# VH-VL binders against q9lj97: the designs that were tried, part 9

Target 1, 262 residues: q9lj97
Amino acid sequence: MSQEEQPKRPQEPVTYGDVFEVSGELADKPIAPEDANMMQAAETRVFGHTQKGGAAAVMQSAATANKRGGFVHPGDTTDLAAERGVTVAQTDVPGARVTTEFVGGQVVGQYVEPRPVATAAAMEAEVVGLSLQSAITIGEALEATVQTAGNKPVDQSDAAAIQAAEVRACGTNVIAPGGIAASAQSAANHNATIDRDEDKIKLIDVLAGATGKLAADKAVTRQDAEGVVSAELRNNPNLSTHPGGVAASITAAARLNERADI
Short names: E, the ipSAE of ESMFold2; O, the ipSAE of OpenDDE; V2, 0.75 times the mean of E and O plus 0.25 times the DockQ between their complexes.

## First folded at step 8 (VH-VL; framework fv_masavibart)

Design G2 (at its last look DockQ between E and O 0.01; V2 from the best seeds 0.00; counts 0 for: pae E 8.9 > 2, placed apart)
Fold by ESMFold2, look of step 8:
Structure G2 (fold): chain C 262 residues (1-262), chain A 118 residues (1-118), chain B 110 residues (1-110)
Amino acid sequence: as target 1 above (262 residues)
Amino acid sequence: QVQLVESGGGVVQPGRSLRLSCAASGFTFSTYGMYWVRQAPGKGLEWVALISFDGSNKYYADSVKGRFTISRDNSKNTLYLQMNSLRTEDTAVYYCARAPRWYSFDYWGQGTLVTVSS
Amino acid sequence: QSALTQPASVSGSPGQSITISCTGTSSDVGGYNYVSWYQQHPGKAPKLMIYEVSKRPSGVSNRFSGSKSGNTASLTISGLQSEDEADYYCSSYTSSSTLVFGGGTKLTVL
């Protein structure tokens, strides 16, 4: 009797937690075919096409494997995708467009597309050889986190990243009492004793108005981004950075500043 | 059961002061941002002021900046709005609102009416 | 003045879907994912229907959905019911770390 290779069928479902950095109920949910269809439709509505290698493509592959393995049926939708939706939101900021993809209210993909900044004042300045596009500062990058991860509960990795950013902005290793790093550390400590995410202090609560809270500020450099990324990584049990989080925002700012520096 | 109860509204003359209070219960007050939002009779919503969970950040609408002061006492679960130099255009129902996310108001009080009239 | 533009009124028949727009600038709706929608019946306090562009609080019907593209946010109400007749307001975080409301839209269910 031929005992060659058994067909490669999934032995367990592919869940959102297997392919995306998500948490809670969603992380344990098998990716369902209608979830993937909804994301593809959302990407097509926003981009005019499905993103190659993007969230919709990953979800389609996972849903196909799950259907082949018998874990889901055609037309199945997870409860969270049905209740809270599958969406793509675009946010325009000076110099960039941030596109965020959601399933059940959690981020499963993010794209930062640089955009040229052009105004009447910028055109006049270019005629006389002046640049009106200011470099993005550490404070501005911290504020940008409000738009991309403001709803995230503050944890120790966030507090470490914010501290690294504030220290680099101010040029000192001494944490200012009442500064944003101190507020972030207090929030992280508080949240460690709280079970319900809705009761936790969020990044927006700490980072709103960051440009006005720093004792000093400066343009984000590559070295700043590397320092902030390292702080976030070392203080995350998953040894990763948060999508749309502090390190991601600082890194995006550094990349935009490098592009503008010619 | 989240509950917000405004008080302190009334009729006052232009140029006078009034202090509004909002008593909060049914949640951990000190972990939520709080807002005052007003609505003139027959008109739309206008935000007035907000205060962060720990009181470290306060922001005001241009129409009230310099005249109104938002504050909170986390030990008493109470939000305040001190309204000085009141004007006729400040006439409105004033709502207290909770913000688990700094900029969304998931629970509102029923409002307290402030009438500024000579 | 309101920084966010909403249509003054919109109407629909029971069972229809309707969409209310909320247009701002790159300094608010376009720059941040902190757009909310509120429903207000006459004489009542507003009720949060949508937050963070597209998220629905518990207890809000899945007939309500939100989205955003560029500087314009949208609230869509499907399967319109008579109880949906109300005023609807959008709001957004701004680059000044403050909040702005739209002027409001009166929804009439015919």
Scores: ipSAE 0.025, ipTM 0.520, lowest interface PAE 8.9, mean pLDDT 81
Fold by OpenDDE, look of step 8:
Structure G2 (fold): chain C 262 residues (1-262), chain A 118 residues (1-118), chain B 110 residues (1-110)
Amino acid sequence: as target 1 above (262 residues)
Amino acid sequence: QVQLVESGGGVVQPGRSLRLSCAASGFTFSTYGMYWVRQAPGKGLEWVALISFDGSNKYYADSVKGRFTISRDNSKNTLYLQMNSLRTEDTAVYYCARAPRWYSFDYWGQGTLVTVSS
Amino acid sequence: QSALTQPASVSGSPGQSITISCTGTSSDVGGYNYVSWYQQHPGKAPKLMIYEVSKRPSGVSNRFSGSKSGNTASLTISGLQSEDEADYYCSSYTSSSTLVFGGGTKLTVL
């Protein structure tokens, strides 16, 4: 009689800061069921469906855990989500459509899709007042990916994106033995031989502690993001960046840094 | 062996519609992006449309946007191109191509000729 | 998008080496290492010969090689053979997340 290990009641609530790269008051707030519902609705409105592994899915999982833990109740919403809303916005930039997901004005997800450029639409970036105290580094952005896509099996697109990120961070095209890029590539190759996703190496296995694994690090720039996005897109049969994945995280970091004038 | 076989080409009048098919075999069709590329008689290559491996993403050349629709049935290993409001300038051999990367095509069909003439 | 610039035609004798150029801009050939080359014989579908500037697919002869400098990519065919007579097209990824083809080059083996 295999004692089904009853999923240990979470001792602490899952907060926005636990799963997303958010700061301030939002980071400490438990994710509520209505927040997740709002995100689902917003994703469905914009994409026509909920994104697999996207912000809505992550939020639902977190909210469910929080309910089980008694930290939130059905119908609960965070004040920030209630006041500032949960939104999904699409912006066309030269060569791509960028979809950004917000909770209370903070970015919790970002997607980049290649698009033919018809007109240079002015990126009217709505200045969402992100008070970032310090520039987000490539290493930090990679670590943040663990929160949004940590359970994703590593594939070739991930490995390519991680390699691009490491190259940008270190300023060298040389893949260091035992580095994050090498590890990611090995993981991707290994996973290609594994049938079951549950047995595959996950992004968390590669990117945990990324800041300490890089030989050098730097603040994420737009150019860095573009390079990483390009690498991921070209190596992805879906022809898109993974929601909350490596390229998305780096892009979000770049945008945050730009807004902070850092 | 990887095989791509286009069908559905023919002669049509301007303004009419035509549906092309591409039957794929010899590989896991559902894991590859697919392209339509066309070539007007005596002219160069022009990409027409792209569809992701699962059909979730579709992209079109400006020249065909709003008129053409790319789709796929992974259960049938078949790629489709619905062409509406055809124009004389759409006259070309249409190729389906496998795209392991969205910037390269490693296998091509033999093509099917579409002629739009009054 | 304007096609990449290729010479309309090139010629060479058997055993010689020839080079076909493909000139773009910093937004395509010069901006990315995603240049491909295709060979097309008359009445046949294109065949991938080079990808990512210099990589050769399996089954492609080592007589074919690719390089890039600035905004110009180059396909070199060494030891020219009669079977190499064909049209050659370059392509590149663009900053607009699209693909652009060259106008094509007719190679004649004399």
Scores: ipSAE 0.013, ipTM 0.498, lowest interface PAE 8.2, mean pLDDT 86
ESMFold2 (binder alone), look of step 8: mean pLDDT 92; pTM 0.919

## First folded at step 15 (VH-VL; framework fv_masavibart)

Design N2 (at its last look DockQ between E and O 0.33; V2 from the best seeds 0.00; counts 0 for: pae E 3.6 > 2)
Fold by ESMFold2, look of step 15:
Structure N2 (fold): chain C 262 residues (1-262), chain A 119 residues (1-119), chain B 110 residues (1-110)
Amino acid sequence: as target 1 above (262 residues)
Amino acid sequence: QVQLVESGGGVVQPGRSLRLSCAASGFTFSRYAMYWVRQAPGKGLEWVAVISYDGSNTYYADSVKGRFTISRDNSKNTLYLQMNSLRTEDTAVYYCARHSRWSTYMDVWGQGTLVTVSS
Amino acid sequence: QSALTQPASVSGSPGQSITISCTGTSSDVGGSNSVSWYQQHPGKAPKLMIYEVSNRPYGVSNRFSGSKSGNTASLTISGLQSEDEADYYCSSWAGSNNYVFGGGTKLTVL
């Protein structure tokens, strides 16, 4: 009775499983205000600010809805977040830094950025060595994903990223029947009906030989990487990219192409 | 699959010349920088030369500068090493190797061809 | 020219872990991300085992790992097996237009 006017009728709580690809006990837990505050603080410590559209923002929105619905109170913390933590970890890979966000030990977000880790002299030598090669193409970056994530089951975010890459490689809005994007979408749809990951269609099954399967190909640009990253992010409920996945490989290729021009 | 096959090795006297070839298959040869690396019997690996994907840049180890010439024919998917003024210390197995697309290392190697420089 | 220094030989028993060192300068190891490791069995071509200090190519066993500290890069082989008996070479781009290999290390499995 006391909230009969102005606010709308409360709904079910927004849980971690509703907004992130998480499992087990965490998936059923309402997102709590202090969980969101901890993620915001962790993102700020690592990035110097919160990430727009990132895990902290999603958690803040969910926690606000849960508070309005009476499912949580200010200062509440999910027991798994309190016990196992809300953390942001960074992993350096060749030429890049991957940032992974965790709640209760489960991934809720990931980001990739360039990271120089060498002296100026060593970097100059590396640039000379890289300049001996032609620019990395979209097809080559897709093939590289086989080496870094080939055993990953194909999902909708992969299919979206691959479609964005193929469209950019071919320079047309027309998607060829039987192309890589069509195969990736078919694999994602098929995998939705399969229980065991072992039995699912994998990225290697779609991306092997990508350079030869594309109708046309081109050097990866920064704009290409932005488009592929956006496609992967928007089609992942976690609002993140997969480390070593399609977007990561396209981004790495774009950065290598830029460095070789120095 | 990706394959590199060297040929043209043999026995030759000091001061003579020899030309090595490396046939590439299974990849777009014209996109890759290529290396020659040699290994004297019982000894370690020694970089010899590198050539850019389009042939416009070449670099050599000091031990071979002025005597060896690396070249490529992208229409034939073939890498070459012209070796002039051969010396006994040039005796080695010669490997061709493919430059990685992602960093300054060699991701694919041939099986090598033996060059023996002996009087 | 600067050379990358490796021990001439190293040995270990099956199941043990061993480490092969590669010492250079700040320009080729300490401040560089371009250190690689190659394995070579007798009569065979070298095979890439580690690139960019610590990365494994697809298909290389996770028993192989790389690291660096200061001007020394290291290749570590855990769970040593008889098939690991081979020569091992580190390499780096040791300055503008100068690629170098270490002298090589013979690994013997006892």
Scores: ipSAE 0.240, ipTM 0.591, lowest interface PAE 3.6, mean pLDDT 83
Fold by OpenDDE, look of step 15:
Structure N2 (fold): chain C 262 residues (1-262), chain A 119 residues (1-119), chain B 110 residues (1-110)
Amino acid sequence: as target 1 above (262 residues)
Amino acid sequence: QVQLVESGGGVVQPGRSLRLSCAASGFTFSRYAMYWVRQAPGKGLEWVAVISYDGSNTYYADSVKGRFTISRDNSKNTLYLQMNSLRTEDTAVYYCARHSRWSTYMDVWGQGTLVTVSS
Amino acid sequence: QSALTQPASVSGSPGQSITISCTGTSSDVGGSNSVSWYQQHPGKAPKLMIYEVSNRPYGVSNRFSGSKSGNTASLTISGLQSEDEADYYCSSWAGSNNYVFGGGTKLTVL
C-alpha cells in the first residue's frame, strides 16, 4: 500500500520577497489572489495580453499556492496593493520602451523593448518642433533626467556620469566643492551605507535645478554623450546604462541637437 | 519656482484690439518656445500660436491668422499676444504655455486671463 | 484644423480602470510620437499628464498611462479616484507647424 505522500502543505506562505526583489513591508506580505488579478488586468491593459512568465503569472502561481496553504483566501488583497495599487507603466526612451510593473509602489518587474526608429514623418514633425528651440544644454539634459529617473537611488555609475557631464559642461576636470558632481558622489557614497532604497538619496535630490548648479553650461554634442555614456558604463558592474538615466538623457539631447542642426 | 502669469484680459467690443501679456519666472525664458492656447467658455482647448525661443519664427492657427500677433521680449521675460479685429468667437480664457525642451508638448501653463468680446 | 476625436464623456467607479481614446490621422496622432494628455479641473489650468504617447512627468501618478495604436492614442487611468474627475485633452503636433487638441473628455467618478 504505497502511502501516497500527501503533498506537504507549504509551511510558509509565498511572499513578495520570495519571488521579487522587493524590500520593506511588502517583502513579507503573502501574495494575495486579488493582487495577482490586478497585475493580470494591468498587463492585459498595457500589452493586450498577460506576459508569459511575467509578474502576473508569477503572482498567480504564488497566490494559488498560498490559497492551498490556507494563508490567503479568495478575494484577499494586500493592504499595500489596495492602497497604492498594482500598475504597469511604460516609458519611452530613445530607441526603447521600458515597461515597469509595480506593486504598492515597488518595482516587481522591468523589461526593455527595442523600438523602431521613428518614421520619417514623425521625425520631421519632431524636427519642426525642435527648430523652435535653442540647443539643449548639458544642464538641461541633467534636469530632464529627473523626469525619467528622478526616483532612482544614486549609485556610483550615476555619480560618474554626472561628473563626466559636469566636466564637459564646465571644460574643467576640477570637481567644484558643492557642485553637482560632488553632490552626486556624496549621495552615492551615502546610499552605499543604506539598506533600504526608500531611504536613499534619489537623482531628483541631486539633479533638480542642475542648470543653476553648474558653473558653466554648453550645448550637448555627440562627443559629450559618448563621454558620459562611457563614464556610466565603466562604473556600472553590469556594463549598461540606466534607461532614462543620466547617460540616456545626455544622449537624447545630443541626438536632438544633431537633428536640429545645432 | 517655474511660473507663468497672464494679464491684460478684459471686456472689449468687436473690432477692437487687446494686448495680452505673460510674465515668466523661475526659468531661463529666452531658451523656450512659447504658446498661446485659448478656451472658450464651456469648450475645449484650442491652439492659437507659437513663437520660437528667439522670436524668429511664429506660427498661427487659421482662426487667428492675420489678426493676432505673438511676440516676446526676452529681456523682460514676457510673452505677448496682440489681438486685433476681435470677434465674439474670440471670447475665451487665454493661457500661455511653455514648450518642452525635449519635444512638442506644453509642460508649464499659466492660470489664464479671460477675454470677453461683446457688443 | 479639426480637433482630434475624443469621447465626450466617460465614467467609472472608484478603483476601476477607464480608458479615453483620442483618434486622429496619419498626419498627427499616427504620424508622430508627439501625443500628449492634459488634465483640467474646473476653473484650473491644464496639467500635463502624459507626453510622447506614454511618458509620465515626474510627480504624475503611475495610475496614468498612455499608449498608441495606429491613429488612436489612449489614456488609461487605473485605480480611479475621486480627484481624477476632470476634463482630459489629448494633443498632437500636426503637419505644417500646427498643434491640435482633442475635443476633450469629461471624466466622472461615480
Scores: ipSAE 0.612, ipTM 0.828, lowest interface PAE 0.8, mean pLDDT 88
ESMFold2 (binder alone), look of step 15: mean pLDDT 91; pTM 0.932

## First folded at step 24 (VH-VL; framework fv_masavibart)

Design V4 (at its last look DockQ between E and O 0.36; V2 from the best seeds 0.00; counts 0 for: pae E 2.1 > 2)
Fold by OpenDDE, look of step 24:
Structure V4 (fold): chain C 262 residues (1-262), chain A 119 residues (1-119), chain B 110 residues (1-110)
Amino acid sequence: as target 1 above (262 residues)
Amino acid sequence: QVQLVESGGGVVQPGRSLRLSCAASGFTFSRYAMYWVRQAPGKGLEWVAVISYDGSNTYYADSVKGRFTISRDNSKNTLYLQMNSLRTEDTAVYYCARHSRWLHYMDYWGQGTLVTVSS
Amino acid sequence: QSALTQPASVSGSPGQSITISCTGTSSDVGGSNSVSWYQQHPGKAPKLMIYEVDYRPYGVSNRFSGSKSGNTASLTISGLQSEDEADYYCSSWAGSNNYVFGGGTKLTVL
């Protein structure tokens, strides 16, 4: 009678920090069954199904382990998930759809789906479309961000990205008083003192009319995009760029300009 | 704020000519491709013509090819449609529309100007 | 170029959800993601409501959503309101930066 070695009861709970790149209080929280369920529901709502190897699947596995270990019980939810929510958001940028998964306001997953320019017809359309337009400028890319992330509260990563964009557009490291960079920094600082997102300054408040607010402008290059991405990442504790945000918009613009041989 | 204002519409006899204008403001006009779209009374939208940002490329619907000419003056922020050899079926409200910088859609439209071709 | 096919009219009661279909070919709706939807009130210019199949411009209500399957695109309006009564047009890129429009759908709110 081969004593089926009962799977050794985990000695420690699986926490968010064990499976995701999260920080703060969330990192030390055991993953609860209701957290996983909420993520599963959110993924299903957005994708039509749960993602293989996605956040929901990982959370379910962790929660199951935690239940076996007696660290969580059926129906349990983490306070952070309950208070701040479990959400999946999609943002569309030229050439890609970015899906971001959040637990308690922290990123736990990100997916970039290239928009299948799969058909020869679509590729031709893109080339012809690009031939009708001039090169996309940094100012234009910043304005376009309003369409994709206009309602996002301004944070330090946004401010850093905007500053990097302005510096590259103007060819100077001097932050102009009353410029977009200064405005973004002010907004970020202000928002840090505000608890409710609805009361915070949004990207639309800063980036509307960005082309007219820049002292100089230029066509977006790959190097510009890299610089802006780097700035955003360095100032984001999650070490990620915001989907449809400043860095994403500049990157999309750079790609389009390259395709147009500009 | 982006604004497009069409003008030049009116009543004309068949075979005559008419020139429409579209005054653009609130954006860098010289960077955007522009469209003319028309709508016959009680009918749907029909694409008429497109012009590139610098005016170097133009395309026309088959229904107006050889009769209509799209042009622009970037120094005046103005789009034009020269309509020659007008026909009764050209009767419509004519809209100017801006082509998106990023994707293939018309993001801003004027209020339109009415052209009536009647004997 | 042949117009995209839309139903001539649809109707719904306040609070209901309605869907407008737009059927094209593999060279337009089925061949690209360049599907847009426009709302037009009587005597007014068209307004962009959806672009690239399912993207909403800033300021457009989340009650409006778009989708596509094969050669058919769809506009769904949830929580129907009286102000939604208008004509709706789909459009698609059809090559060489040409646009093809649907015939339009009149939405009546009962």
Scores: ipSAE 0.367, ipTM 0.681, lowest interface PAE 1.4, mean pLDDT 88
Fold by ESMFold2, look of step 24:
Structure V4 (fold): chain C 262 residues (1-262), chain A 119 residues (1-119), chain B 110 residues (1-110)
Amino acid sequence: as target 1 above (262 residues)
Amino acid sequence: QVQLVESGGGVVQPGRSLRLSCAASGFTFSRYAMYWVRQAPGKGLEWVAVISYDGSNTYYADSVKGRFTISRDNSKNTLYLQMNSLRTEDTAVYYCARHSRWLHYMDYWGQGTLVTVSS
Amino acid sequence: QSALTQPASVSGSPGQSITISCTGTSSDVGGSNSVSWYQQHPGKAPKLMIYEVDYRPYGVSNRFSGSKSGNTASLTISGLQSEDEADYYCSSWAGSNNYVFGGGTKLTVL
């Protein structure tokens, strides 16, 4: 059967507050075409390309919708983006690089990628180190997160990332009762009712012994890491991943495994 | 709980051989690269050797290359160091250490076993 | 034949901060993020305190921090306590022998 008619509704502009966790005057501003162009340029300067699924792509989609709706004109720039800028900054963390994207001084994106190796001698040592290891499994990468973020309170983004990791390790999209994904979701729900971080359930409480708690395990692939990053990113109000968190550890493991296949 | 226990140290004469063992428990031994590190009395730490998780790759410090052999038996969760043609400069506490699953650090160490080479 | 240079000793009073340096080359410290720090109390095995230049393993006090500038890595201990009195070694997985330690630094808490 075909679906012939639906009621029309007025289209509101897509604002920064609709797509990003921002506040104040910026939250009410329609995303403008030049804001998106500035972010694309900033991402290209830092990455050599636009980041797929990143802030520039979101802003370009929003700006296009706003142009079609008549809410902005080609060449428009919000006053906050024009005045305070659009920028991308990078910070290195263990095994990874964290990229933070700003509009008008507020964070609109945060990404984690493996830290680049800078010298030929360091690259040679890295190759030797890779020859010493078997491929890192999803369970091992989850356990490694205890070392990098074990004191972090579990939130919904962590639970989503852990779920993505577990279903990929086990080869099924069915969440096992009593698995680590179930434990992580329970912890995130519990923590939402707790005021003080000291009283919250932490990542170590969920992830310790992860290799023994998974029904099955496998070597981390790039595709696995992309899925886990996507889950963590979309389920964080700031549309970002956590430094040293689940996605960061899975991404680091995938990078090491990929390089070891040389 | 990760545990590494070295054994086989003792007093030997120069030119003799000695075999050290490191018994591992509390983790899946066959998934980890392993190190030997030594410390002469009153001196600093010196890396001796490393062996890959499956034993297929080994690397040695120049000071021991050709004289020492690192090996492992994954069925017994045991790391070994065969030390041949011992010299007085080999006198040290010998530690086994576990390579992390990442590239860059030794996350657990044994308590060490003393080897004294003297006549 | 250590490629990493540390001061032989440093000292500080309880509650103060101290910094231990670890100087290498562009091939081990400057160009590598594989710098680690180990603490060793007398008669005991070394313990990992910092890895990847500035990351603390779970259970290590936040009074310990690491950093790197150029070819020099640094371990900083804030709020010195008497139990911090120990030897400290830096290490790197880069260089001609694949793994090197610094010569060690004896920290004395006055």
Scores: ipSAE 0.368, ipTM 0.636, lowest interface PAE 2.1, mean pLDDT 83
ESMFold2 (binder alone), look of step 24: mean pLDDT 91; pTM 0.926

